# Designs tried in a protein design chat: miniprotein binders against q9h3h3. Part 221

Target 1, 235 residues: q9h3h3
Amino acid sequence: EDGFTAEHLAAEAMAADMDPWLVFDARTTPATELDAWLAKYPPSQVTRYGDPGSPNSEPVGWIAVYGQGYSPNSGDVQGLQAAWEALQTSGRPITPGTLRQLAITHHVLSGKWLMHLAPGFKLDHAWAGIARAVVEGQLQVAKVSPRAKEGGRQVICVYTDDFTDRLGVLEADSAIRAAGIKCLLTYKPDVYTYLGIYRANRWHLCPTLYESRFQLGGSARGSRVLDRANNVELT

## First folded at step 18 (miniprotein)

Design hB3
Fold by ESMFold2-Fast, scan of step 18:
Structure hB3 (fold): chain B 235 residues (1-235), chain A 83 residues (1-83)
Amino acid sequence: as target 1 above (235 residues)
Amino acid sequence: SETIEVTVTEETSPEEVAEEIVKALEEGAEKVRLTAYGREAIERALEAIIIVAKRLGRKITVESIEKRTEDGKTKTIYTISLE
């Protein structure tokens, strides 16, 4: 995300969503097949545009794992985008509250915890842990980016159904930590992704709502979660 | 209702798909489902839809966009209708 314009990041996101995904779907596939699937498609080796030397010869936009209870609901994204264009044309202030209200009105409520890792063993190990948590029912859905042609960090996205449900967002964080993840996490509502709110956006909005930092506490693993908008520590 | 199925690939001509869709809609088809595999196919499907809208001079509604998983890969299916 760093060093790129919002327009460039939005174009890359659209391209990835349009290209085929590799999916382990726990609704139709036995959990016993997961380890073989993870070995076949380690994200550090799956290339974005395909390569004879990689597991894929064709483009891959995302590598995803769907939980047994997964029920896709993107809300009214078309209505959201139309309302967004009208809002921008109106000249009225664009704030986090206005975006939240747009998301609620159009039922675009999903969000995700993001972690950025360099290609390699640590990425593949982290993804395997997340994938197992999804298949075992501790998380609902996750995806990881393939290896970009230019290199750079890859991203793991762990989704929750409703970004306005703070308890659900925090429960997902706990499950990520229980899966062995120790890196920095940030939480972004999908409405921000659909509307092109990235780090250097023209409305000067913070692109994430929460930040989670790993902390070892006694015999249990945990994290410190910060509400970035209000600058308040939640855990 | 009569629904026509069309598969779009990275080699498909948007103009030829548009001609097929226009003919089907003019002959009474109520809906057309376009199945596209990957970004180039999706781009070609969208180009065909734009050509159809311009050709008919009528509003084309995209009723649904579905991602389906098949053999561990996703494909995109567009259902359009003439309103």
Scores: ipSAE 0.013, ipTM 0.412, lowest interface PAE 7.4, mean pLDDT 81

Design hB4
Fold by ESMFold2-Fast, scan of step 18:
Structure hB4 (fold): chain B 235 residues (1-235), chain A 83 residues (1-83)
Amino acid sequence: as target 1 above (235 residues)
Amino acid sequence: SETIEVTVTEETSPEEVAEEIVKALEEGAEKVRLTAYGREAIERALEAIIIVAKRLGYRITVTSIEKRTEDGKTKTIYTISLE
C-alpha cells in the first residue's frame, strides 16, 4: 500500500494508543466473567473507529487482557529517546547491537510475540485462547487490534518483561503453543516500537528478534524458534 | 497540598482548558490533574499544557502519565506540577 512507511505505521500506533482500549483486567475482575467479555467483544467484530452495528459505537485502539500479576514497567523511555536522537546525529552505525545497548541502559526491556490473522472465527478463537492463558497466569498481558475499516489482518501481541531473557521469551512461546496457536509468530522488542523500527524502516534493520514456527506432528505443541539477530536455532 | 482535577473531552477547547489550569494555579493549587479519554481529548489536553507554558513563561512539568481501566475502558490521566 502507498501508506506503508515507518512514519505511517508509527502514526497509526500512536493513534491506537491514544484511543480508548477495551480491557479485561484480571487484577480487579473475577476470572468467571472472561467468557462473557470475550463473547461481547470478539476482535473480528470490534471496529477501529466505531459503528452502531458493531459491539462498539466509539473508537477502540486495542482490546487487552491484563493478568493478575501484571505490573507494567516501561523503563526510561524519555532517556531512550534522547539517546536515540544523539545516536542518529552521530556518525555511529545503527545496528541491532547498538539498539540493544540503548534498551539495556534505559531499562526498556519489554517485548512481544506477534501473530497476524485475518478477521474471522480463527482470529476470535486464537484470541480467546490467549486471553484465557493470561487470566490463568501462563502469560502476563496481551492485546489484539480491532478490525480496520479498510480490512486486512489483525494482530495479537503477547508481552514478556525482558527481551534479553531468552528463557522467558521461549516460555511465552510455549504457552502460546499450548493455547492451540499454530501460525507463524515473530518477536519484537518494545524498544524497536518506541524508536520507529518497522518492516519499512530507513535503517534496513530486521524489525524482529525471534521467529517461531509450529512443528509438524498433529497434536504436538512444539515449535522451532530462530534467533534472527544471531542466526541461531534455539529449539 | 490540594490537587485540582480538570476533565478534558473531545469537545473542550485547549484555550478553555488552559484558562482553567491558570485559574487553579492562581487559587493556590500545587498540582493540577488532567483526565483525558480518547485521542481527541488527549490532543486537546496537550495543546492546553503548551498554551499554559507559553502564557506563564515558566516551566511546567508533566510528572506522570497514567492509564487506568474503568468499566472495561481505559482513561489517560496527566498529572502536572508547578516547578
Scores: ipSAE 0.016, ipTM 0.434, lowest interface PAE 6.9, mean pLDDT 81

Design hB5
Fold by ESMFold2-Fast, scan of step 18:
Structure hB5 (fold): chain B 235 residues (1-235), chain A 83 residues (1-83)
Amino acid sequence: as target 1 above (235 residues)
Amino acid sequence: SETIEVTVTEETSPEEVAEEIVKALEEGAEKVRLTAYGREAIERALEAIIIVAKRLGYRITVGTIEKRTEDGKTKTIYTISLE
């Protein structure tokens, strides 16, 4: 059921956050060290719960790269959660516009482009491209999930600091495409994640604001971006 | 206003952390920040928060103000205040 799935996803997210992360931090580590780090920790080989035969013997929640200018700003998540509880108790309609206003009021503005890829060479190659773009300054920060099971897809998350800044969201899409990524991308604000709102939630909210599809020949920019909230083609 | 810092390790007693939280809040602290490094420390910090809220009956607001990694370990900061 929907509630059961949401609880499972929330539990998995919490566990991943509690377990150690493998981080390349460009704020303190020379860019020249990146290639060796990527070779040591390819995401298709890093296991979620550790394995003596993999690069890690202990659990790994996420593999992340922080850009030189990365400055985390999660906003007032405490105030957001309190306001969300009040909203649910009030009986007022819960809509995309209401959540957007809560996010703006509490400055919980970050969001992310997501791509899902099967474990293997294509995942590792995509991650390497994204990581280089982060270290070179074209993207701000990114993370990729470790391998949880054979055949299961892994996710790469590329963050932007303001989901209401359409130009910034589109610039991140362009940088992802310039890094050689050709798969489907979806953009989700972190406000939905902090409130535990996933696909098939009880309020029937769509947490995806933008969708990007690669297209050769028909578009000079190489991608077609749809604004899911307003059902408008942006490119 | 005053913010009291409390560090939680994999060896810290959840009951002792709960007592530190309560003491700080009762003495007028606006916020208590629990810093936990690594999985075991995070579990102990969460158990202390549960003791404060459920066993001791305090009405508290809990937020996560920062998550960051260093040396391959998760570092989580919990902010606790009275409702």
Scores: ipSAE 0.000, ipTM 0.178, lowest interface PAE 16.6, mean pLDDT 79

Design hB6
Fold by ESMFold2-Fast, scan of step 18:
Structure hB6 (fold): chain B 235 residues (1-235), chain A 83 residues (1-83)
Amino acid sequence: as target 1 above (235 residues)
Amino acid sequence: SETIEVTVTEETSPEEVAEEIVKALEEGAEKVRLTAYGREAIERALEAIIIVAKRLGYRITVDKIEKRTEDGKTKTIYTISLE
């Protein structure tokens, strides 16, 4: 572990979800206002708990951009959690396939590409590229963490509707790369997040389904995508 | 079916919110939506739900928890119904 327990990580995630988010909502805000909004709220400067020297005086949990066609569907998270509890009590084997089936049954299908970057110009530039891709319709929705008081890397999350739709997941990867992103990306279904399953879990489940590494192929930018569960290259 | 809206702020009493939930449901509302702005308001909304369920003994379900954006900031909405 990186000095945090699963309980501590879950508590921090819940606190961020409860605190206000700064949102650019392309469904109600003209795209022409995006550049000014990005300049006002660069993620390297927005602080988690507020600071007189930052753009915010109040706590901020996340900075988000919603695309014009974004239609949130979290599915039946309560039903998923109840089924998960029943599964654990049943003594039945807990496998990636069983989790996938629970997610499908309860329509908890969303997932996200994650990238971790140090605070600074590269983070702000990467976020601006992602935000423009969302507003232009190449991606559906994205969020970035504010700067934590203790420091450390910040995370950009780029969401897709259905983690079981491999082509859709790969299309999002392609759009992220087209936005100029060159860092390592990992893809995690939200079902793992809702159930509190992180890398060091007792069930030995790998919550990361895909990994994308930037690769310069010929004269064009490209990526190498690995299916982590099956150890198979997809691109 | 009628849905009743209740706004919760950092100054709203959980007891008052609980009373509004009960009144709406008893008057035949199918759903009650609690809209909370920020962490303190969310805490008050959750306290009200606990009062309704545990102290007042109503069988309620939280059908939906959603974030909505208004004026570039998020608010949290709890949708409640009788079981």
Scores: ipSAE 0.014, ipTM 0.446, lowest interface PAE 7.0, mean pLDDT 84

Design hB7
Fold by ESMFold2-Fast, scan of step 18:
Structure hB7 (fold): chain B 235 residues (1-235), chain A 83 residues (1-83)
Amino acid sequence: as target 1 above (235 residues)
Amino acid sequence: SETIEVTVTEETSPEEVAEEIVKALEEGAEKVRLTAYGREAIERALEAIIIVAKRLGYRITVESLERRTEDGKTKTIYTISLE
């Protein structure tokens, strides 16, 4: 119980999910209200645990934007966790392929493009671009972390519904690039998050399934995408 | 091939140093180099490495250990990476 790294990351993720979220829900809120909402809650100023001097006085776990057509299905996470425990006890190899199969079997298919940015104007500008793309229907859903410490990077997560659908993953990358984002993007299946697979993990798995680098001359989409699991360029 | 530098002081908790090591690796660093001056800081750096290796569940490699004495103070540099 005192193994802090994997447990600490899982505990932080769980705490953020359990704390209140600031949500712009385009399914119930007119798109015309987005700019005012973004001005009220810039992620560089929203504090993780609340501060009377910030936009929030109470804890905020995530700042999120839901698209008009957003309809989440998390799959059978309970069955996934039970199968994962059985797999670890069985002594079978734990590989990207095995995890992919568990995810498919239990319908835990969602995943996300991640970008890490320092607090400030660039983060707030990038988030505004992503939020507008979500509300306009080019992306399904996105969230950004609040400011947890001075100088620490924050993360923007842009979700897709099926990490095994390569075309859908690449379409989301294209929409992110079209929104003006030029930083490094990494793609992580939610199954990896549910199972505690992060950058440093005991199974030595690459926590990133795809990687996207901006380059205007190399790709019609403005980016080069690498399949990290197979170490093969896709674009 | 980014190497992140972390300075360990005699006032830094081993668990705090361990969290910095994990965070650097999670943010994509290939290696973390810990620099500690004096016996207390060296002890805290070693305890942090043990916390990372044993309690936090990650399998890590200590790739190099450099120890020098300068101006009556022992300087130790640990370079660690994910196995």
Scores: ipSAE 0.000, ipTM 0.068, lowest interface PAE 26.4, mean pLDDT 77

Design hB8
Fold by ESMFold2-Fast, scan of step 18:
Structure hB8 (fold): chain B 235 residues (1-235), chain A 83 residues (1-83)
Amino acid sequence: as target 1 above (235 residues)
Amino acid sequence: SETIEVTVTEETSPEEVAEEIVKALEEGAEKVRLTAYGREAIERALEAIIIVAKRLGYRITVESFEKRTEDGKTKTIYTISLE
């Protein structure tokens, strides 16, 4: 099951990456056009493989919003994958620390806050809030999955440039909360995605580094963040 | 730098793209940039790269793999060089 689940998720991720994306790019599009774009492409109605009855007749892998300062840097993914293969062959322990070192060596540093929501008004409202925060400069880039054929939860991904920069990760969490998001958030470095570290992996690694829970009281931050890898409270 | 542009679509023959890439690189082009929109076009671009690697008998380096947005849609761009 572990191998099957990881292979299935990796194949789906690759397919979504290869299919066209619907993008609002704030670097080239006036912010005044965002509301119309959001109304045209609500994530609960955009279908993964296209449907004449949806906003899209052709496949859509992701719906994304790029901030004005967005500059994509995926690092050396090829070198990362080669080093990963060597690591598996070497017999060295595979731990969060080892994967962190691999990521740093190959500059594969980006990561993302994830939230999973059922299709519907709440998903569309959450995405609109995130998209506005991106266009206004509080977040750098975000994407949301389209609706699957049989329905299922959709995911909003909010990216940060460097998962090793705890302050930057926490700043993104704060901006998400300021946008009105109250659901559970988990943070996953892209290195885990590239290397196929998902739930129930063979190395028994937690597939996320951080977890954020909304807190009704407390500080202006509005959330409690836990470092899952080290079992340490950050806020 | 001298870079040759090639657009790959869902209708493009991988064999014809491969011949164009081989010709450009053998005639001294520094790089070839393949632009593909959508899964079928991307698959055809990858098939062309594999054909080129086999025919040249040399290593093909994919120097960059990037997504570029145009009119709210994403394109995939491959930049390749010989050796």
Scores: ipSAE 0.000, ipTM 0.218, lowest interface PAE 14.6, mean pLDDT 78

Design hB9
Fold by OpenDDE base, second read of step 19:
Structure hB9 (fold): chain B 235 residues (1-235), chain A 83 residues (1-83)
Amino acid sequence: as target 1 above (235 residues)
Amino acid sequence: SETIEVTVTEETSPEEVAEEIVKALEEGAEKVRLTAYGREAIERAFEAIIIVAKRLGYRITVESIEKRTEDGKTKTIYTISLE
């Protein structure tokens, strides 16, 4: 039981968002520099607080790669939060459909595939595969958490522009699988993060919309994707 | 090795920024550091870098650091050098 409450993990993630990010931007940096950048900043060695002997001397919140088609658009997060507060005060029922409608109305449509990996070669290799896929235009943007002092699991986040676009979500899963990733993936909309909807929330909302499991010899996609809200396999 | 600092604002032309970067590099600056606050400034900085890259035949290395400010804005620092 990693005793960190979902709230504590969220607070840490928010704090990490405020610290400097190490970014490879494929829009401005030649793809030929990616290998050198990956070698300079392996996620398993980059430390959250810039520990002595780490590749980074300063605190790092995230390591990120931006693809050629990446455009930062967070939508109206403030309007979303205000509408959410008003909805809570109204006492109206809150459903996944309500959250979807709020997200659409405020244009907060981004979501991410999440994978958790232990620090080490497997993490660095997985990250290199994802980073390559981003630079090659198969994925738009990805980030990985730096190594924590406590040596906990690191998370890789692979973003999609629209969590309501099932095809786009599935295409990203396929690209992740094509990059050689075989671990469990979970898909979480950013709207759920912005609204503080975590595991065991008071509304009994599942914060994960999709789950992807690797499958050998199965569909051309190499994975089985489950819609967790409806308990239906999409692939 | 002299680092030249350039601040990009919402009013700054990407072409003007690009010209300053190219001039600094041609005059022997080892690095040019662009600081951009907010989405519009970041976009303009990015456009400037693309102009520089095209003008210099893509012989530039770009490092970027992104920070979130207390007011919730994104700050990006680009460091440009000649390969």
Scores: ipSAE 0.012, ipTM 0.194, lowest interface PAE 9.0, mean pLDDT 85
Fold by ESMFold2-Fast, scan of step 18:
Structure hB9 (fold): chain B 235 residues (1-235), chain A 83 residues (1-83)
Amino acid sequence: as target 1 above (235 residues)
Amino acid sequence: SETIEVTVTEETSPEEVAEEIVKALEEGAEKVRLTAYGREAIERAFEAIIIVAKRLGYRITVESIEKRTEDGKTKTIYTISLE
């Protein structure tokens, strides 16, 4: 609402992607180093643009952990953007189905479970749990935003390689819950991020595909997952 | 080698990067790989590419843009070639 446009959110996402990331890469770094790295870089203390009162450090766009088996999908983002422009000028309806087709055609398949937490102990604890799950092989890759200058919630993103693989998306949710995470999760395909699909978009699309809520003693991994567009339970 | 490495930082002028690109190509490089650390360096790298193409009259192709992790940080690498 009010004060934020899709253009503003897209610009912030692009800036974070271009700035350097702090990375624990389990493909090249021993797992025994993780606890020291997490203590050195708690997300509640890492600032987006650096601390001018401290020794100058470059801005940090994201703090990330790569699993041992992580293999990034390149995707054809440029082709996706061109096709999106063509779709908009064609007069064809813009629906979740047409965006899904566009993403598949251009191999832009990654997506992510999102959790938003206030800066502090709870955020740092949740991130540590996710990072350990990545290093132990239960999740493939994750990142967390640094602290913005004006405050506000930070986001943890837990990626899956193919948003069209419903089973894979649900398996990631189960692994997040097994790591001790109890907050609300929502799932967003990266194609929506690249195309600027946020809340109050002109296409009236729901900006996320799934929602996961913790439920004590009620499900296989302590969660209920909903398909948000169809209001259908998947668990 | 046929690929020359050029490092761009927030302190490097776009004109100096452009001159280094031209020098590498004139010395027989088939490709120039620009490595930029951080947003300002990325902006300077792109401005240098524009200078090479527009002011110096070369036609170049950006073959790839990739992000690599090294020593716990990411860096952005642009590979360009003379068309």
Scores: ipSAE 0.025, ipTM 0.478, lowest interface PAE 5.9, mean pLDDT 80

Design hN0
Fold by ESMFold2-Fast, scan of step 18:
Structure hN0 (fold): chain B 235 residues (1-235), chain A 82 residues (1-82)
Amino acid sequence: as target 1 above (235 residues)
Amino acid sequence: SETIEVTVTEETSPEEVAEEIVKALEEGAEKVRLTAYGREAIERALEAIIIVAKRLGYRITVTIEKRTEDGKTKTIYTISLE
């Protein structure tokens, strides 16, 4: 939870990225196979470190679905990290605006909508909806964490190409809502992840740029999206 | 150019992998590619590379990539002499 340092959170993320992933890749696998794959690997049952009683005997870091048009682009992460060291040494204030400019300069633009759910049917149902939206082309790529040994909430990450493209961020939110998801969503740019900006960061920055709340009333799929950095409603 | 493939698992000895790397390089292979499945296998592959570079004194270049195959990801280390 809130007690974790940025270093601890970064170490956990790196460990998951190093372990094997279970991937449904729509670029090479027919869409008709998705439902069987989802039934075989529900996130509430896939264990982080493997278990004879679970779908996996070996460790799984992430469960992911790649869309047909998915093409990874991380930008110039090395240049970003060098510029970040220079920024910290410069005495300039470290703000959302300076980080945004750093990300733009180095083309590290991707980001993700995050949702945290307890293990169980609701998580598995939400993931299935997201996975179908990815395979059908409404979303580009998504992943979900496996179940930790001690339990706790799992996270679904839905990626977009450019966190500065408000229309693209909103379009992804709409697709998530269309998949039936009604929980709180928060949006984090990958530049924050690369630079170690988590909830316990030493610069006291809010670790997310946008939030989305389901609005009950009018359109059943309606949501309110807030730009947290500028305190501006986008919808 | 010849590339030698070696699979590393959670049960593979780092010393055995180091021997295979050295044998391949000494016999003229341009590259040795280690494929590791899971964190323990990744650590064992890394230990083998350290044995080759530090204990045995070879000057090597290592590139690292992550690949998805058969619905699973794996880590690949490609080793060559400098």
Scores: ipSAE 0.000, ipTM 0.174, lowest interface PAE 19.1, mean pLDDT 81
Fold by OpenDDE base, second read of step 19:
Structure hN0 (fold): chain B 235 residues (1-235), chain A 82 residues (1-82)
Amino acid sequence: as target 1 above (235 residues)
Amino acid sequence: SETIEVTVTEETSPEEVAEEIVKALEEGAEKVRLTAYGREAIERALEAIIIVAKRLGYRITVTIEKRTEDGKTKTIYTISLE
């Protein structure tokens, strides 16, 4: 993809984060209202810009569900960026280990499982499963992108508190699989997003740390999780 | 390091903002901060940055920050444009 396309997608993602979110907050809203909320705002019908006839009249950046245990903590992102700038200026080698250490030092430890799905019933069904898992406390927080004007795939993001906690990452994968999701999952730390580490970056860093593939009759988790940095199967 | 601030309003065109950014950089600013309030201003700011990146032809690092209710600034994204 043309570098410009990646930049445009990044700019759109950034603009989306600034637009209003449709949020179901399980901390303040009874779980019994989730089904009505999901029916009102199916992700395949919620439009990015509030198109006529969509459930939303105003622009929506994300549709999100917050679990009971959700506490937004982004760590010291400013300190992380300053350290990253200094590291780049130093000419020192930049490795996945370097980024991990920066993340730990600045407490920027959040990460997310990502799945890309075409608009439609499968997306809405997957989102409903994830939203329920969040409200039931199996997952902490998730969001899904609204339908773009041009169409294309929508993304569901399922967050974990610590990308360095392999067990937590794997537990989230298991919860996603238990929700009935069978597509490919990729796990990306937020530190990679904050530092602008995308595909084909100049440091040759893979922004995806884990890959989960659904497996029938396999492990108790129903998936195989690959550590992409070490090329090791974890499950 | 001198940071120049550029305010982006709903009345400011992306091209005008881009010109201000370029001017600031040409004047030796190490950082240019765009302040945008509201969706339209943000979109214009982003478009302006893209225009600047294309014009300058060198690597630009864009950091997007959100001001929190307590007045703190939180970085949301960092993008490197080439």
Scores: ipSAE 0.023, ipTM 0.463, lowest interface PAE 4.1, mean pLDDT 84

Design hN1
Fold by ESMFold2-Fast, scan of step 18:
Order: structure tokens, then C-alpha cells, then sequence
Structure hN1 (fold): chain B 235 residues (1-235), chain A 82 residues (1-82)
């Protein structure tokens, strides 16, 4: 399970970012066209490198939906990378707090709730629910991975603007649950992705900040959210 | 104040793009903007930039970003002198 190195995962993420994305952009496309777009590009059938019989003839890195209010802000990723190199050579401790400060300094604040699902109807249904929530304004932006050549789980990423804003992160979780999602969710700041903090990283950092589990039995929240770093229940 | 636009595809010669970049920057363009669709096009654009770095004799800044057009993204690579 921990067979992937941080370098391998970072390389795959970079490759997907470089390849074209299929995008429904609610800023420029009427919401009434969403259902047809979802039917045309179900994530379980869109292939990573294009195949006969799939909806795509060319490589697709991600399938994305941009909300009406989406305003991309990647921050100063170049400055972040330079500061990260300096930090590594300085001998200073590399901790969640140090990375948080680097992210704030360079305005690399976005983060995402992640869910992993097997290819099939449940993935496509979950993605459709998330996409509708984005277009209706309950979420800001989301993307889902295409189907890999050798199969395996696909990932849905639901973004928030600021990982340091706990209320915003929790509001996104609530909106995901309201969309009918019941699987395990984990939250990862994009700064960790840019710096290659994945499973089995050399600094032994937890690769995610929060975990959300669907709540059975009528809790008002609909889910339990755990702060992984501090081992504290937030909901 | 001039930005020169260049489209790079999987069939584009890196050497020819490099010559266009060098010429534009030496003639006073503020920026050269490369648009690439897909991985092979991006690889050719990056090869052109490596050729530019060997020829130019000045430090350059390279910025990479993604944009959306007709429901698909494209990669924009902007080159400028420091």
C-alpha cells in the first residue's frame, strides 16, 4: 500500500496537470448544459490516454467543473519552491507549522477534500452530485481523475480557497455530504502537493490535515470531522 | 511592451521555436508566450527553452500556467528577461 514514493506520485500529478483537462465552466456556460456534459464525459469511461470507444481520442489529465464565482489563485508557487529548497538546506525542522507558514508567506492557500472510488456507476453518480453542487454554488470548484489504463481507484478533488480557514473547510465537507456523498473524505492542502508531501514522505508528516467519516444515527452534522495533526474531533 | 505569441504542437520543431524566442527577446519584446496543447507539445516547448537558455547569455524567467478554451485546458509558458 505504501509502495509509491513521493517522487513517483509527484511525477504522476505533474503529468496529469500538463495534459489537457475537460472543463465545464459555469462562469461562461449555462447551468442547463451540465446534465448533457456529465452524460458525455462520465469519469468511469473517460480514459487517461484516449482509447477507441471512450469519449476522448486524446489524453485527458483531469475532468473539472468550475463554479460561477471561481477565481483561480495558485499563489506564488515559484517563490514557495525556492523557499522550500532554502528550508531543506537550512537544517531547520520541517513540521506542519513550518509548511503552513511557508504557504501563508507565498499565498499558496488552496486545499481539497479527496475521495477515492472504484470506476463504475457509484463514481459517476458521486461526481454528478459534486458537479451539480459546484454549478449551484454550494462548492467552488472540483475535478475528477480519468480512468487509468490498468484500472484502479479514481479520485474526486473538491477545492476550498484557504486551508487555514477551518470554517470554510467544514462548510465544504457539509456541502459534500448534502450532495449525497457517504464515503471517507480526507483533506489535503495544495502546498503539500506542490512540495511532494505524500504517503511515506521523508519527514514522516501525515499527508492530510482532516478526515471526514459519514455519521450514521442522525447526527445533525451528517459527518464526523477529525483534525489528524491534533487528534481532535471538530464535529 | 510587446508580447509575441507562439503556438507549439507535437509537430513543432524546438530549434525553430528557440530561434523565434531569441529573435523576439533580442529585438526588445517584453515577453514571449508559448501555447501548448498536450504533453508532447509541452515537451517540445521545454526543449526550445533549453536551447534558448544555452544561446541567450542573459537570465530568463519562465512562468507556466493553465488556461481554458472551448471546454479544454491549454498550457501557457511565458518567457521574459530578468
Amino acid sequence: as target 1 above (235 residues)
Amino acid sequence: SETIEVTVTEETSPEEVAEEIVKALEEGAEKVRLTAYGREAIERALEAIIIVAKRLGYRITVTIEKRTEDGKTKTIITISLE
Scores: ipSAE 0.096, ipTM 0.519, lowest interface PAE 5.3, mean pLDDT 83
Fold by OpenDDE base, second read of step 19:
Structure hN1 (fold): chain B 235 residues (1-235), chain A 82 residues (1-82)
Amino acid sequence: as target 1 above (235 residues)
Amino acid sequence: SETIEVTVTEETSPEEVAEEIVKALEEGAEKVRLTAYGREAIERALEAIIIVAKRLGYRITVTIEKRTEDGKTKTIITISLE
């Protein structure tokens, strides 16, 4: 029973990161071209392996939009991983606070709001809304997974620069909601991904720090954001 | 000991899946097999497992297998008590 470990999901994610990306870069491409790009590469039709009849003939790992203020900074991921290995070997207790401190120390502070949507009009519409918000400077960077051959949900990732900045995380949620997205959102720090802290990890760490639920007529933000670590509503 | 099968759909909340898993384990199942189609279902299944792990307070083993049946790939997540 070759159980694909959390490592296999990580490997698949890494493999997707290594394949070519379809990128709209607002730093180099006029915003007026966004609509044509979205029409050319609707996420529901872009296939992971470039299937016949798809907009892409080659494999695509991600479809991404970079905003004007986007600056790729991954921090010291190697140092983070080494410190994580040393921590595991030490037998010291590992808490969300420990991971936060590791992330701060190594400047690995990026995180993302995640939404999962079935392939189709709703996905493409949601992606178009997010892409516009990125190009307009309301969001920094976003990506969406291509359609898998097997079907299944596609994921939109909307990044923030600092998962420890609650205000920045909440502002991104507000921008996503303003783009017309009403589905459940979960926020995950990238540090959890880099350290292989997936669901059901041996430390019982929840990789989701925040959850956003859409609410009509509620808070000025149009959503309720739950801090899952502390079980506290932030809005 | 009987393997309990739970199908995780896009409509099933992680909490609901977790409750089914806990119930199965409390009823004496040694293994619970989650079948998930597509990435979201897998993610929901994995969230459910975290909820379960927190609730039970004991170590669980999780195996993930991808199977292709009838041209559809399903992910099978098996939870076992150590």
Scores: ipSAE 0.000, ipTM 0.220, lowest interface PAE 12.6, mean pLDDT 83

